# Ledger of designs, part 24: VH-VL binders against Protein-tyrosine-phosphatase MKP1 (MKP1)

Target 1, 143 residues: Protein-tyrosine-phosphatase MKP1 (MKP1), of Arabidopsis thaliana (Mouse-ear cress) (q9c5s1r149to291)
Amino acid sequence: ECSKVADHIYVGGDAVAKDKSILKNNGITHILNCVGFICPEYFKSDFCYRSLWLQDSPSEDITSILYDVFDYFEDVREQSGRIFVHCCQGVSRSTSLVIAYLMWREGQSFDDAFQYVKSARGIADPNMGFACQLLQCQKRVHA
Short names: E, the ipSAE of ESMFold2; O, the ipSAE of OpenDDE; V2, 0.75 times the mean of E and O plus 0.25 times the DockQ between their complexes.

## First folded at step 13 (VH-VL; framework fv_unasnemab)

Design e6 (from a5 with light chain K50Y S53R; at its last look DockQ between E and O 0.75; V2 from the best seeds 0.00; counts 0 for: pae E 3.4 > 2)
Fold by OpenDDE, look of step 13:
Structure e6 (fold): chain C 143 residues (1-143), chain A 121 residues (1-121), chain B 107 residues (1-107)
Amino acid sequence: as target 1 above (143 residues)
Amino acid sequence: EVQLVESGGGLVQPGRSLRLSCTASGFTFGDYAMDWVRQAPGKGLEWVAEIRSKAYGYTTYYAESVKGRFTISRDDSKSIVYLQMNSLRTEDTALYYCTRERPFQYYFDYWGKGTTVTVSS
Amino acid sequence: DIQMTQSPSSVSASVGDRVTITCRASQSIRSYLNWYQQKPGKAPKLLIYYASRLQSGVPSRFSGSGSGTDFTLTISSLQPEDFASYFCQQGYSTPWTFGGGTKVEME
């Protein structure tokens, strides 16, 4: 599913990423591909693409890219666009970044942001490493 | 203060190889993508290659004009980015700039002074 | 590849003049357009990024506008130190491409 988390943010997996009709029907303009080493940028002529090479591992450092991701999300918002953030299944990597963004933008705690994302995407489940990083970096995320 | 210092330029014959280096300082090198941009004498700017940071998988991108001949790499422990140039051509003659790239918006906010590469018979 | 076309290739102006440089992309690049200034014998310097965002330390007389395919760099009141070449660059998709440049010369 292409899960709407915020006004300009949608989350999902590869199944949605490769379905142009679903993306267009949801008004998607930008795509953040969290798994560039697995999923290609399927529709380069239709959407603005940015790609990350995130492993779904607790040892993967997502803190180093958070501010860049935040800026990208804000750029999309300023453009009145809609961004689709995807990984393979839309469970851990993509949701973690969106959770982080909500923490930063809305000043939400990790728990609140996580529940918010989970309410929109029931299968949201950041791996323990990502969760720990977001919890430990709350001050930086909120800065 | 951010500094980028290129080296390795010189005069070479066509078909030869040359390796450029760019030593960075004044910032956390490992967090940034690095690019090479060249400028032929009296001409405009031409992007050559990019290598992204560890967080972005050290992914590399190349201009079509240099694909298969040039290789960009980096050593984060030394804060150096390299450009291995093989099978050099006369049209590769240019001043080669090392640049720091910002992610997602992909602009070059810091530039070195450049190193000159001249390919001539 | 995305082609960037700058116009004019050169412009003669006087101190105090309003100078406008245009950059056109062969396809929409949204706002991912950057402007650089290059003085003779010097490396390029970032002026504006993301179409209209002024780089830190750049005088406010420089401004950028546009989105999609058409972009403009404006120098509201040309200063002596502004005589230089200017380049646009798209950051929408690889390969990154530059415009052909615009040389601002003294009239």
Scores: ipSAE 0.893, ipTM 0.951, lowest interface PAE 0.6, mean pLDDT 96
Fold by ESMFold2, look of step 13:
Structure e6 (fold): chain C 143 residues (1-143), chain A 121 residues (1-121), chain B 107 residues (1-107)
Amino acid sequence: as target 1 above (143 residues)
Amino acid sequence: EVQLVESGGGLVQPGRSLRLSCTASGFTFGDYAMDWVRQAPGKGLEWVAEIRSKAYGYTTYYAESVKGRFTISRDDSKSIVYLQMNSLRTEDTALYYCTRERPFQYYFDYWGKGTTVTVSS
Amino acid sequence: DIQMTQSPSSVSASVGDRVTITCRASQSIRSYLNWYQQKPGKAPKLLIYYASRLQSGVPSRFSGSGSGTDFTLTISSLQPEDFASYFCQQGYSTPWTFGGGTKVEME
């Protein structure tokens, strides 16, 4: 359920987000909660939290928040921390943000970053709108 | 060029209300959290309130000293942030700065010149 | 609430001096520590964020270091325009809190 995608990035759903033992066993120090309207910050005394209010809808604009997310992921990496990125199921919203980060940080195409994330977490399936947005903006994130 | 222009300060009696406004320009207002920070004469800086942008839930946070008396709000269509200040006390006397906050990083990268609030009988 | 203790409260220094200001948090704030400069009658100006990152347009004589609870702002060679007050601020968790300030003044 708690999928390691990169040295500092783990992905999952709410079931992992509310399990302190799994989070601690994976050395998690930071949480990115994509669904602030439904999931609370379960262990705010133990982990550093950042929350977004993202709908799993093709019309949801994720491009406006990407560089804020990238900076947060970089802060975690520079502090030698580990971030757990989650939505409800760990399928669309959380994986889309991680795919975007790999495109930016590693210079990967959308297809390569998606395959990389899917190999680590087989249920990864960004909704069509998120996939389209990342494809359309990949020139900008590579620049 | 980023600009933040505060208004609405003045002299007011204890127990009264004031509404501060901050008009923003030169950036995509809807992408940023906005804050109020105050400074009493000859004193240090005190954070007062924060309102986050739409993607971050429009959530609000307050210093304990103002909770229940002050309300922060924003109008993204006009690029304005407000501070409604009720039940004012003499210790609320300060220069009130409007600040822009980078989401997730929580530093204040642009500050207005401030608007003075004086609460005295 | 995370308390920020800043020292010294004031420094008398001359142009060319190396000036060091410290800031201590009451609990770990990792690297979420920011520094501001405020000249008399002016708004504060961001100098450093995330403990050590220089804001655009800030001279390289300013540097920041530290992590966890203990942080330092250093001015390697004080210039006439650096006589001002300096504040640290934690960006780890609300409520956001500032140190009490350090006034750097000409001796």
Scores: ipSAE 0.408, ipTM 0.821, lowest interface PAE 3.4, mean pLDDT 91
ESMFold2 (binder alone), look of step 13: mean pLDDT 95; pTM 0.955

## First folded at step 14 (VH-VL; framework fv_unasnemab)

Design f1 (from a5 with heavy chain G57D; at its last look DockQ between E and O 0.78; V2 from the best seeds 0.00; counts 0 for: pae E 3.9 > 2)
Fold by OpenDDE, look of step 14:
Structure f1 (fold): chain C 143 residues (1-143), chain A 121 residues (1-121), chain B 107 residues (1-107)
Amino acid sequence: as target 1 above (143 residues)
Amino acid sequence: EVQLVESGGGLVQPGRSLRLSCTASGFTFGDYAMDWVRQAPGKGLEWVAEIRSKAYDYTTYYAESVKGRFTISRDDSKSIVYLQMNSLRTEDTALYYCTRERPFQYYFDYWGKGTTVTVSS
Amino acid sequence: DIQMTQSPSSVSASVGDRVTITCRASQSIRSYLNWYQQKPGKAPKLLIYKASSLQSGVPSRFSGSGSGTDFTLTISSLQPEDFASYFCQQGYSTPWTFGGGTKVEME
C-alpha cells in the first residue's frame, strides 16, 4: 500500500497516510497530501507536510501547481529524505504528480514515466484530464 | 518591481474593528500566497495570517492569538489582500506588514512598509 | 507550535568582525529555516532561505548553515550597513514562527 516508486518517493492512499507506523517503517520524512479538503495532516509533529486540494476530475488543472511540487520533491531529495505522496486511493492524483516529476526530472516521456510508476503502483491510473495535461507538459519539458 | 503597500491602520478602542488592505504590484499576484506579519513596538516579528493562491483553494491559516477574530481574504482581480480585524485588543497594537510568499516555500521575500494599528482605551 | 530561540539577543561588534547568530528550533524543522535582516524603521529583508540559500542581491559575506534544530547565520566580515536586527523563521509547519531576534550593535 505504501508503494516505493523511486529512491525518495513513495505513493499511496489515505489508509497509509493515517498509519504512522507504516510511514515511519518506510523512513518517510515528508508528505504531500493531494486531498487537503478530505484528509488532514495527521501527524504534523512527525512529518513535514505540504497539502494540495486536487479534485479527481479531468477538468482539474494540475499544471498550475507542478513546479511547486517539483521544488518540494527536490527539497526532499536534497535533504536525503523520503516523501510519501498520497491522495484518497493512490490511483490518479498522487500518481499523476509523481509521473509529472519523473518526466521533468529525468526527461522521461509520459508513457515511460507512467509505466515506471505503474510497475511500482499497479493501480496507478491518471484520469484522462491529468494524462492530457502531462502530455502537453511533455512538449514543454523536452523543448 | 515588486511593491506591497499597506493601508487601513489607525487608532481604535478595544472591541472595535478595523480592516487592513495591501495592494500588490509588479508581479502576478494570483500565483502567490500572501501573509500578514505584525511587530509590536520594540518587539519581534509575529506571523498573523496566510491566504494561499487560487491553485491552493484560497486556503487560510491563522495564528492562535487571532483565530476567530481576524479574517484574511484576497481579491485577485484587484491584487489586494485584506485583513479584517474584529474584537481588537490592546495586545493587537503593532505595525502590520503585508508579505509575499511562494507556495510550498514558506519564506517571505517581499515586504510592505507596514501600517500601524493602535488599540487603546 | 514550533518555538524558535535565538542567541544572543544582542551582540556588540566592530567593522570587520566575524558575527555568528544561532537559532534553535524546539523540534526538527529539517532545512526550512529562513533569516531576515531588519534595520530601524524599515521592513524586514530576506537574507537566507532554506537554511543556506542566499537570497538574490544579498552580499556573500552572509551565510547560513545547519539542519534539524540548530542553525547559524554568519557574517564573515561585518560592514557598517550590517548593524541591524536579525530574525530567524521556520517554514516547516504552520503556524509560522520567528525567533526573538538578535540586535547587532556597534562596539
Scores: ipSAE 0.912, ipTM 0.956, lowest interface PAE 0.5, mean pLDDT 96
Fold by ESMFold2, look of step 14:
Structure f1 (fold): chain C 143 residues (1-143), chain A 121 residues (1-121), chain B 107 residues (1-107)
Amino acid sequence: as target 1 above (143 residues)
Amino acid sequence: EVQLVESGGGLVQPGRSLRLSCTASGFTFGDYAMDWVRQAPGKGLEWVAEIRSKAYDYTTYYAESVKGRFTISRDDSKSIVYLQMNSLRTEDTALYYCTRERPFQYYFDYWGKGTTVTVSS
Amino acid sequence: DIQMTQSPSSVSASVGDRVTITCRASQSIRSYLNWYQQKPGKAPKLLIYKASSLQSGVPSRFSGSGSGTDFTLTISSLQPEDFASYFCQQGYSTPWTFGGGTKVEME
């Protein structure tokens, strides 16, 4: 399912990522593929792609790429575009990045941003390592 | 202050190999992609190769003109990026720049002074 | 591969002139176009990224515009230090490609 989390941000899994009709019907212009080692850029001629190679593991470090991701989300917003952020299932990796963005852009606590994303996508469930990393960087991203 | 210092250029005959190095300082090297861009005498700019950071799985990309002959690599502990150039051709003669690439935005915000590679028989 | 075509290949101008350089992509690159300045014997220097964003320390007389396939670099009032070559570069998809360059020369 393609979940709308913000005016310019949609989240889902590989099933949506490979379905051009769903992406176009939601007005998607940009893709953030969190799992480049698994999912290819399915529709390179139709959408702007940026890829990450994240494992869904507590030991995977996402903090080093957060501001690059924030800049990309802001780029999409400034273009009046819509970004589809996906991993395999749309549960941990993609939702963690969106939670981090809401913390940064809206000044929300991790818990508030997580609840907001979860209300839009009920299966959102960052792994313990990602949750810990976002809690630790909460002061940094708010500054 | 961001600094990129290339070395390893020189005169070499066609078919031979050469290894370029670029030593980086003044920034967190491990957070950035690094590229090689070349400029033949009196010509424009040609992108050669890219290596992404650890966060981007060290993924590499190459221009078609060098694919299979050149290999980009990095040593994050020493803040060095390398370009191994095999089976050199006269068309590879150029000034080779080391560049820092902004992740996801893919622009080259810092450039070294370059190192000259001359391939001549 | 995305081909980048610059025009003109050279332009003769005087100090104080308004100079316009264009860059065309062979397919849409949305806003992912960057501009560089290169003075003789020097490395290129980033001027503009994402079509219209000025790099820090770049004079405000430089501006960029465009999206999709057609892009423009404008120098509103040419200064002596602006006589140089200018290159566009797309950051949309690998392989990264540059335009052929535009040399801005003193008349």
Scores: ipSAE 0.362, ipTM 0.790, lowest interface PAE 3.9, mean pLDDT 90
ESMFold2 (binder alone), look of step 14: mean pLDDT 94; pTM 0.954

Design f2 (from a5 with heavy chain G57N T59A; at its last look DockQ between E and O 0.69; V2 from the best seeds 0.00; counts 0 for: pae E 2.8 > 2)
Fold by OpenDDE, look of step 14:
Structure f2 (fold): chain C 143 residues (1-143), chain A 121 residues (1-121), chain B 107 residues (1-107)
Amino acid sequence: as target 1 above (143 residues)
Amino acid sequence: EVQLVESGGGLVQPGRSLRLSCTASGFTFGDYAMDWVRQAPGKGLEWVAEIRSKAYNYATYYAESVKGRFTISRDDSKSIVYLQMNSLRTEDTALYYCTRERPFQYYFDYWGKGTTVTVSS
Amino acid sequence: DIQMTQSPSSVSASVGDRVTITCRASQSIRSYLNWYQQKPGKAPKLLIYKASSLQSGVPSRFSGSGSGTDFTLTISSLQPEDFASYFCQQGYSTPWTFGGGTKVEME
């Protein structure tokens, strides 16, 4: 499913990523593909794409890309667009980036941001490595 | 000061191979994506290939005209980006520029002076 | 692929003139349009990014505008050092593509 998390942010998996009708019906204008080495940019003539090659592994470093991702999210917001953030299943990689954005943009704790995302995307479940990285980011922001 | 210095260009026959190098200095090389852009004599600019930084898992992208023939790679320890060009064609003749690009910001803010590749029988 | 149509291909102008160059995309590229200057025998130089953002060190006489499919580069008062070729480039989707270029030459 194409899960609405915030006004301009939607999350999902590959099944939605390759369904142009669902994306168009949700007013999607931008796409963040977290798994560019697996999923192609299916509709390059219809949406603006940015791709990451993230492994769903606790050892994958997402902190090094967060600010670039945040800038992209903000760019979409400023353009009054809507971004669809996807990985393979919309469980770990995509949700982790959205959680991180909410923590940064809204000043939410990891727990609050995670619950917020999970309320919209019930299967949201960042792997332990991603969760730990985001918790560390929280400590730095709140220090 | 940011500097990009290309090398490896030359005259080759069609079907041959050539490897270009670009040595970067004056910035944290590993934080940036690197691209090759070429310009045929008296013509416009054509994007060739991109390789992203380690943070982006060294993802690579190619123009359709060079897919399967060219390979972009990088050595962050040496601040060098490479372009391995195989099965060269006459239409690959161009001045090849090395350019710097920030991730997710697809503009090229610094360029080398270029290295000339001539493919002729 | 996104095609970038640049016009005019050449323009003759005098110092002090207002020069306008247009770039049209085959589809909407939102604001992901960049402008470069290239002088003979030199590498391109970034002037404007994201349609209207002036690159650091670029004179304020250069400006960019537009969104969607139509974009404009304006030189408010042409200076001697501005005679060169100019290229637009879309950063909307790969492959990254350039316009055909505009040569600004002395009248």
Scores: ipSAE 0.892, ipTM 0.949, lowest interface PAE 0.6, mean pLDDT 96
Fold by ESMFold2, look of step 14:
Structure f2 (fold): chain C 143 residues (1-143), chain A 121 residues (1-121), chain B 107 residues (1-107)
Amino acid sequence: as target 1 above (143 residues)
Amino acid sequence: EVQLVESGGGLVQPGRSLRLSCTASGFTFGDYAMDWVRQAPGKGLEWVAEIRSKAYNYATYYAESVKGRFTISRDDSKSIVYLQMNSLRTEDTALYYCTRERPFQYYFDYWGKGTTVTVSS
Amino acid sequence: DIQMTQSPSSVSASVGDRVTITCRASQSIRSYLNWYQQKPGKAPKLLIYKASSLQSGVPSRFSGSGSGTDFTLTISSLQPEDFASYFCQQGYSTPWTFGGGTKVEME
């Protein structure tokens, strides 16, 4: 399932990432693949791809790449595009990046951003390490 | 002040090897992807290789013309990027630039002065 | 691979002229197009990134436009220091590729 979280941001898992018709029907123009060592760029001719190599592990440091991801999300918004952000199941890695973006772009607390993402995608559940990292950097990620 | 200083260029015979180095300073080296771009005498620019930062799994990419012969690597503790060039050919003759890029943006905002590699008999 | 075609290959112009250089991609690269200036004996210098964003320290007489496949670099009033070669480069997908260059020279 392809969950719309913001005007330009959609979230899902590998099942949606593999389905060109779902991506096209949602007007997707850009893909952020959080799991480059697992999932290939399925439709390189149709979409702009950017890849990350994130493990779904409490020890994985996501804070070091946040500003690169924010810049990419902003590029998509400025181009009037739509980005599909995915990991394997669309639960932890992809949702954590979107939560971080809402904290930065909208000035939301972690709790508010998390609830917002969870209301759009009920299975959203960042691992404890990602949640802790976003809570700890909450004040410094605000735009 | 961002500085990129290339070294290791020279005159070599075809089939030989050469190692280029680029020493970086004035920025947090580990946050950036690093590239080599070359320019044959009187010709245009050709991208050669890229190595991404630790956060991007140190992923490497190569131009088809150098794949299997050249290896890009980095030492973040010394702020150095390397280009190991094996099985050199005369068409590899060029000025080799070290360049910096921020991930996902893929533009080269700082360039070294380059180091010249000449491959001839 | 994404082919980048620059035109013209050279331009003869005078100080004060408006100079326009074009770059065409073999497929849509949206706005991921960058421009560089290279003076003789010097390294290239970034002028424009993401089609139209001016790099810090670049004079405002330089501007970039376009999206998709067709892009333009404009120098509104050519200065003596602007006689140089100009290259476009796509940042959409690997391998990163450059246009063939445009030499702007004094007539």
Scores: ipSAE 0.505, ipTM 0.842, lowest interface PAE 2.8, mean pLDDT 91
ESMFold2 (binder alone), look of step 14: mean pLDDT 94; pTM 0.953

Design f3 (from a5 with light chain S28D S93R; at its last look DockQ between E and O 0.92; V2 from the best seeds 0.00; counts 0 for: pae E 3.4 > 2)
Fold by ESMFold2, look of step 14:
Structure f3 (fold): chain C 143 residues (1-143), chain A 121 residues (1-121), chain B 107 residues (1-107)
Amino acid sequence: as target 1 above (143 residues)
Amino acid sequence: EVQLVESGGGLVQPGRSLRLSCTASGFTFGDYAMDWVRQAPGKGLEWVAEIRSKAYGYTTYYAESVKGRFTISRDDSKSIVYLQMNSLRTEDTALYYCTRERPFQYYFDYWGKGTTVTVSS
Amino acid sequence: DIQMTQSPSSVSASVGDRVTITCRASQDIRSYLNWYQQKPGKAPKLLIYKASSLQSGVPSRFSGSGSGTDFTLTISSLQPEDFASYFCQQGYRTPWTFGGGTKVEME
């Protein structure tokens, strides 16, 4: 269940993250691991890794790291690469970061970006705290 | 204005220990990774150690030449990064720079003036 | 570990010259290569990050190019303040590593 959300962005869970064949078959060049405290960097010699330490909790603050993530997504796009963004199940943390990126890059509202991601990955379901944070930051992210 | 001020260098005999400190100001210290980079007299640059910020796991990394002997740590409440250097060798003689590292991009955008460590019998 | 090989080790040049310095990585590092300038007795200063992005306050006569394993720093018209040592550094993965340096000196 490696879901293509954009030309350069793929989303999934740990099951895909530890399957080199799926990653290579999708042309993945870069990994964003949202859960560095749970999932290791499985294939360090094959892919470029960046890791975050995000809890799937309504109280976890994701807004402070968003522009670091956006820069990384843009690096991948500019290098003509493909990034696989994952957490444990590919439901909340990874999809929230991709939703935020679409809001920033495409100028979409939270609702429009969420619907776009959900159409590509039906199980996408940011926790209530992440959704609230993205709604509150919508004006700033659009700038 | 970003400032990084190192201290704790000196002359020591092989096998002894030193602790370097770097006091940071002028930026949100907790948002950045911090590194030590050294330069032997008349030689090039050698990265020594890295400690990442809380959002990035406080993860530490070391050059192979110092693994098991050096320990990097940080105190976010005081905006200080430390380098504990044990079992010093003559080859550790260098000017030690404290550096600020941009998250995810891994370049060193601000450097201190350095503190000198001389290891000689 | 990713070894960075920098050439030449030194270059003798005059004000106004075009100076080119190369850096080669032992494996593909994409565009995660940075360049630093170091004046005698001073700390290094970041010039270029991500192979070609110019750091704020760095003159436009400095440029960087390359991807993969081969990278170039160019000074289009050397100025008196540009006589210094230059180092490349890879930011692809730990351990972070530097090239051996290139000293640009007055002819």
Scores: ipSAE 0.380, ipTM 0.811, lowest interface PAE 3.4, mean pLDDT 91
Fold by OpenDDE, look of step 14:
Structure f3 (fold): chain C 143 residues (1-143), chain A 121 residues (1-121), chain B 107 residues (1-107)
Amino acid sequence: as target 1 above (143 residues)
Amino acid sequence: EVQLVESGGGLVQPGRSLRLSCTASGFTFGDYAMDWVRQAPGKGLEWVAEIRSKAYGYTTYYAESVKGRFTISRDDSKSIVYLQMNSLRTEDTALYYCTRERPFQYYFDYWGKGTTVTVSS
Amino acid sequence: DIQMTQSPSSVSASVGDRVTITCRASQDIRSYLNWYQQKPGKAPKLLIYKASSLQSGVPSRFSGSGSGTDFTLTISSLQPEDFASYFCQQGYRTPWTFGGGTKVEME
């Protein structure tokens, strides 16, 4: 399912990523593919794509790409676009990046941002490594 | 200070091979995509190839004009990006620039001075 | 591939003049358009990124505007050091493509 998390942010999995009609019906203009080594950029002529090669592992470092992701999200917002953030199932990788963005953009705590995302996408469940990294980011932002 | 220094250019005959190198310094090399852009004498700029950083899977992209002939690679431990050029053609004659590209931004904020490649019989 | 049509190919101007260069993309590239300056015998220099963001160290007389398919680089008051070639480049999708360039020459 294509889950709306914020005005310009949608989250989902590969099933949605490869369905152009769902993406178009939701007004998607930009796509962030978190799993470029698994999912291709299916519709390059229809959407603006950016891809990451994130493993769904606690040892995967997402902090190194967060600012790039934030800039992309902000670009989409400023362009009055809508971004679809996807991984394989829309459970851990994609939701973690959106959580991180909300923490950064809106100053939300990890817990608040996570609950917010989970309210929109019930299956949201960052792996422990991602959660720990985001919690560390929270400490730095509020320090 | 960010610096990019190209090397490896020269005069070669058509069909021959040449390998360009670009040594980077003054920034965290591994965090950036690196590109080659060339400029034929008296002509405009032509993008040649890109290699992205580890976080982006070291993915490579090529201009259609060089696909199957050129290979871009990088050694993050040495802060070097390479361009292996095989089956060179006269139309590959150009000044080859090494450029730094920011992830997701896709603009070239730093350029080397370039290295000249001349392909002639 | 996305084609970038840049105009004019050359322009003659005097110091103090307002200079406008245009780039048109063959498709919607949102705001992913960058401008470069190149002086003879020198490497290109980034002037503007994301259509309107001024690169650090670039004089404020340079500005960029546009979105979608039509973009403009403006030099509000041309200075002697601004006589050079200018190139646009789309950063929307690979392969990256440049405009044909505009040479700003002294009148």
Scores: ipSAE 0.891, ipTM 0.950, lowest interface PAE 0.6, mean pLDDT 96
ESMFold2 (binder alone), look of step 14: mean pLDDT 94; pTM 0.954

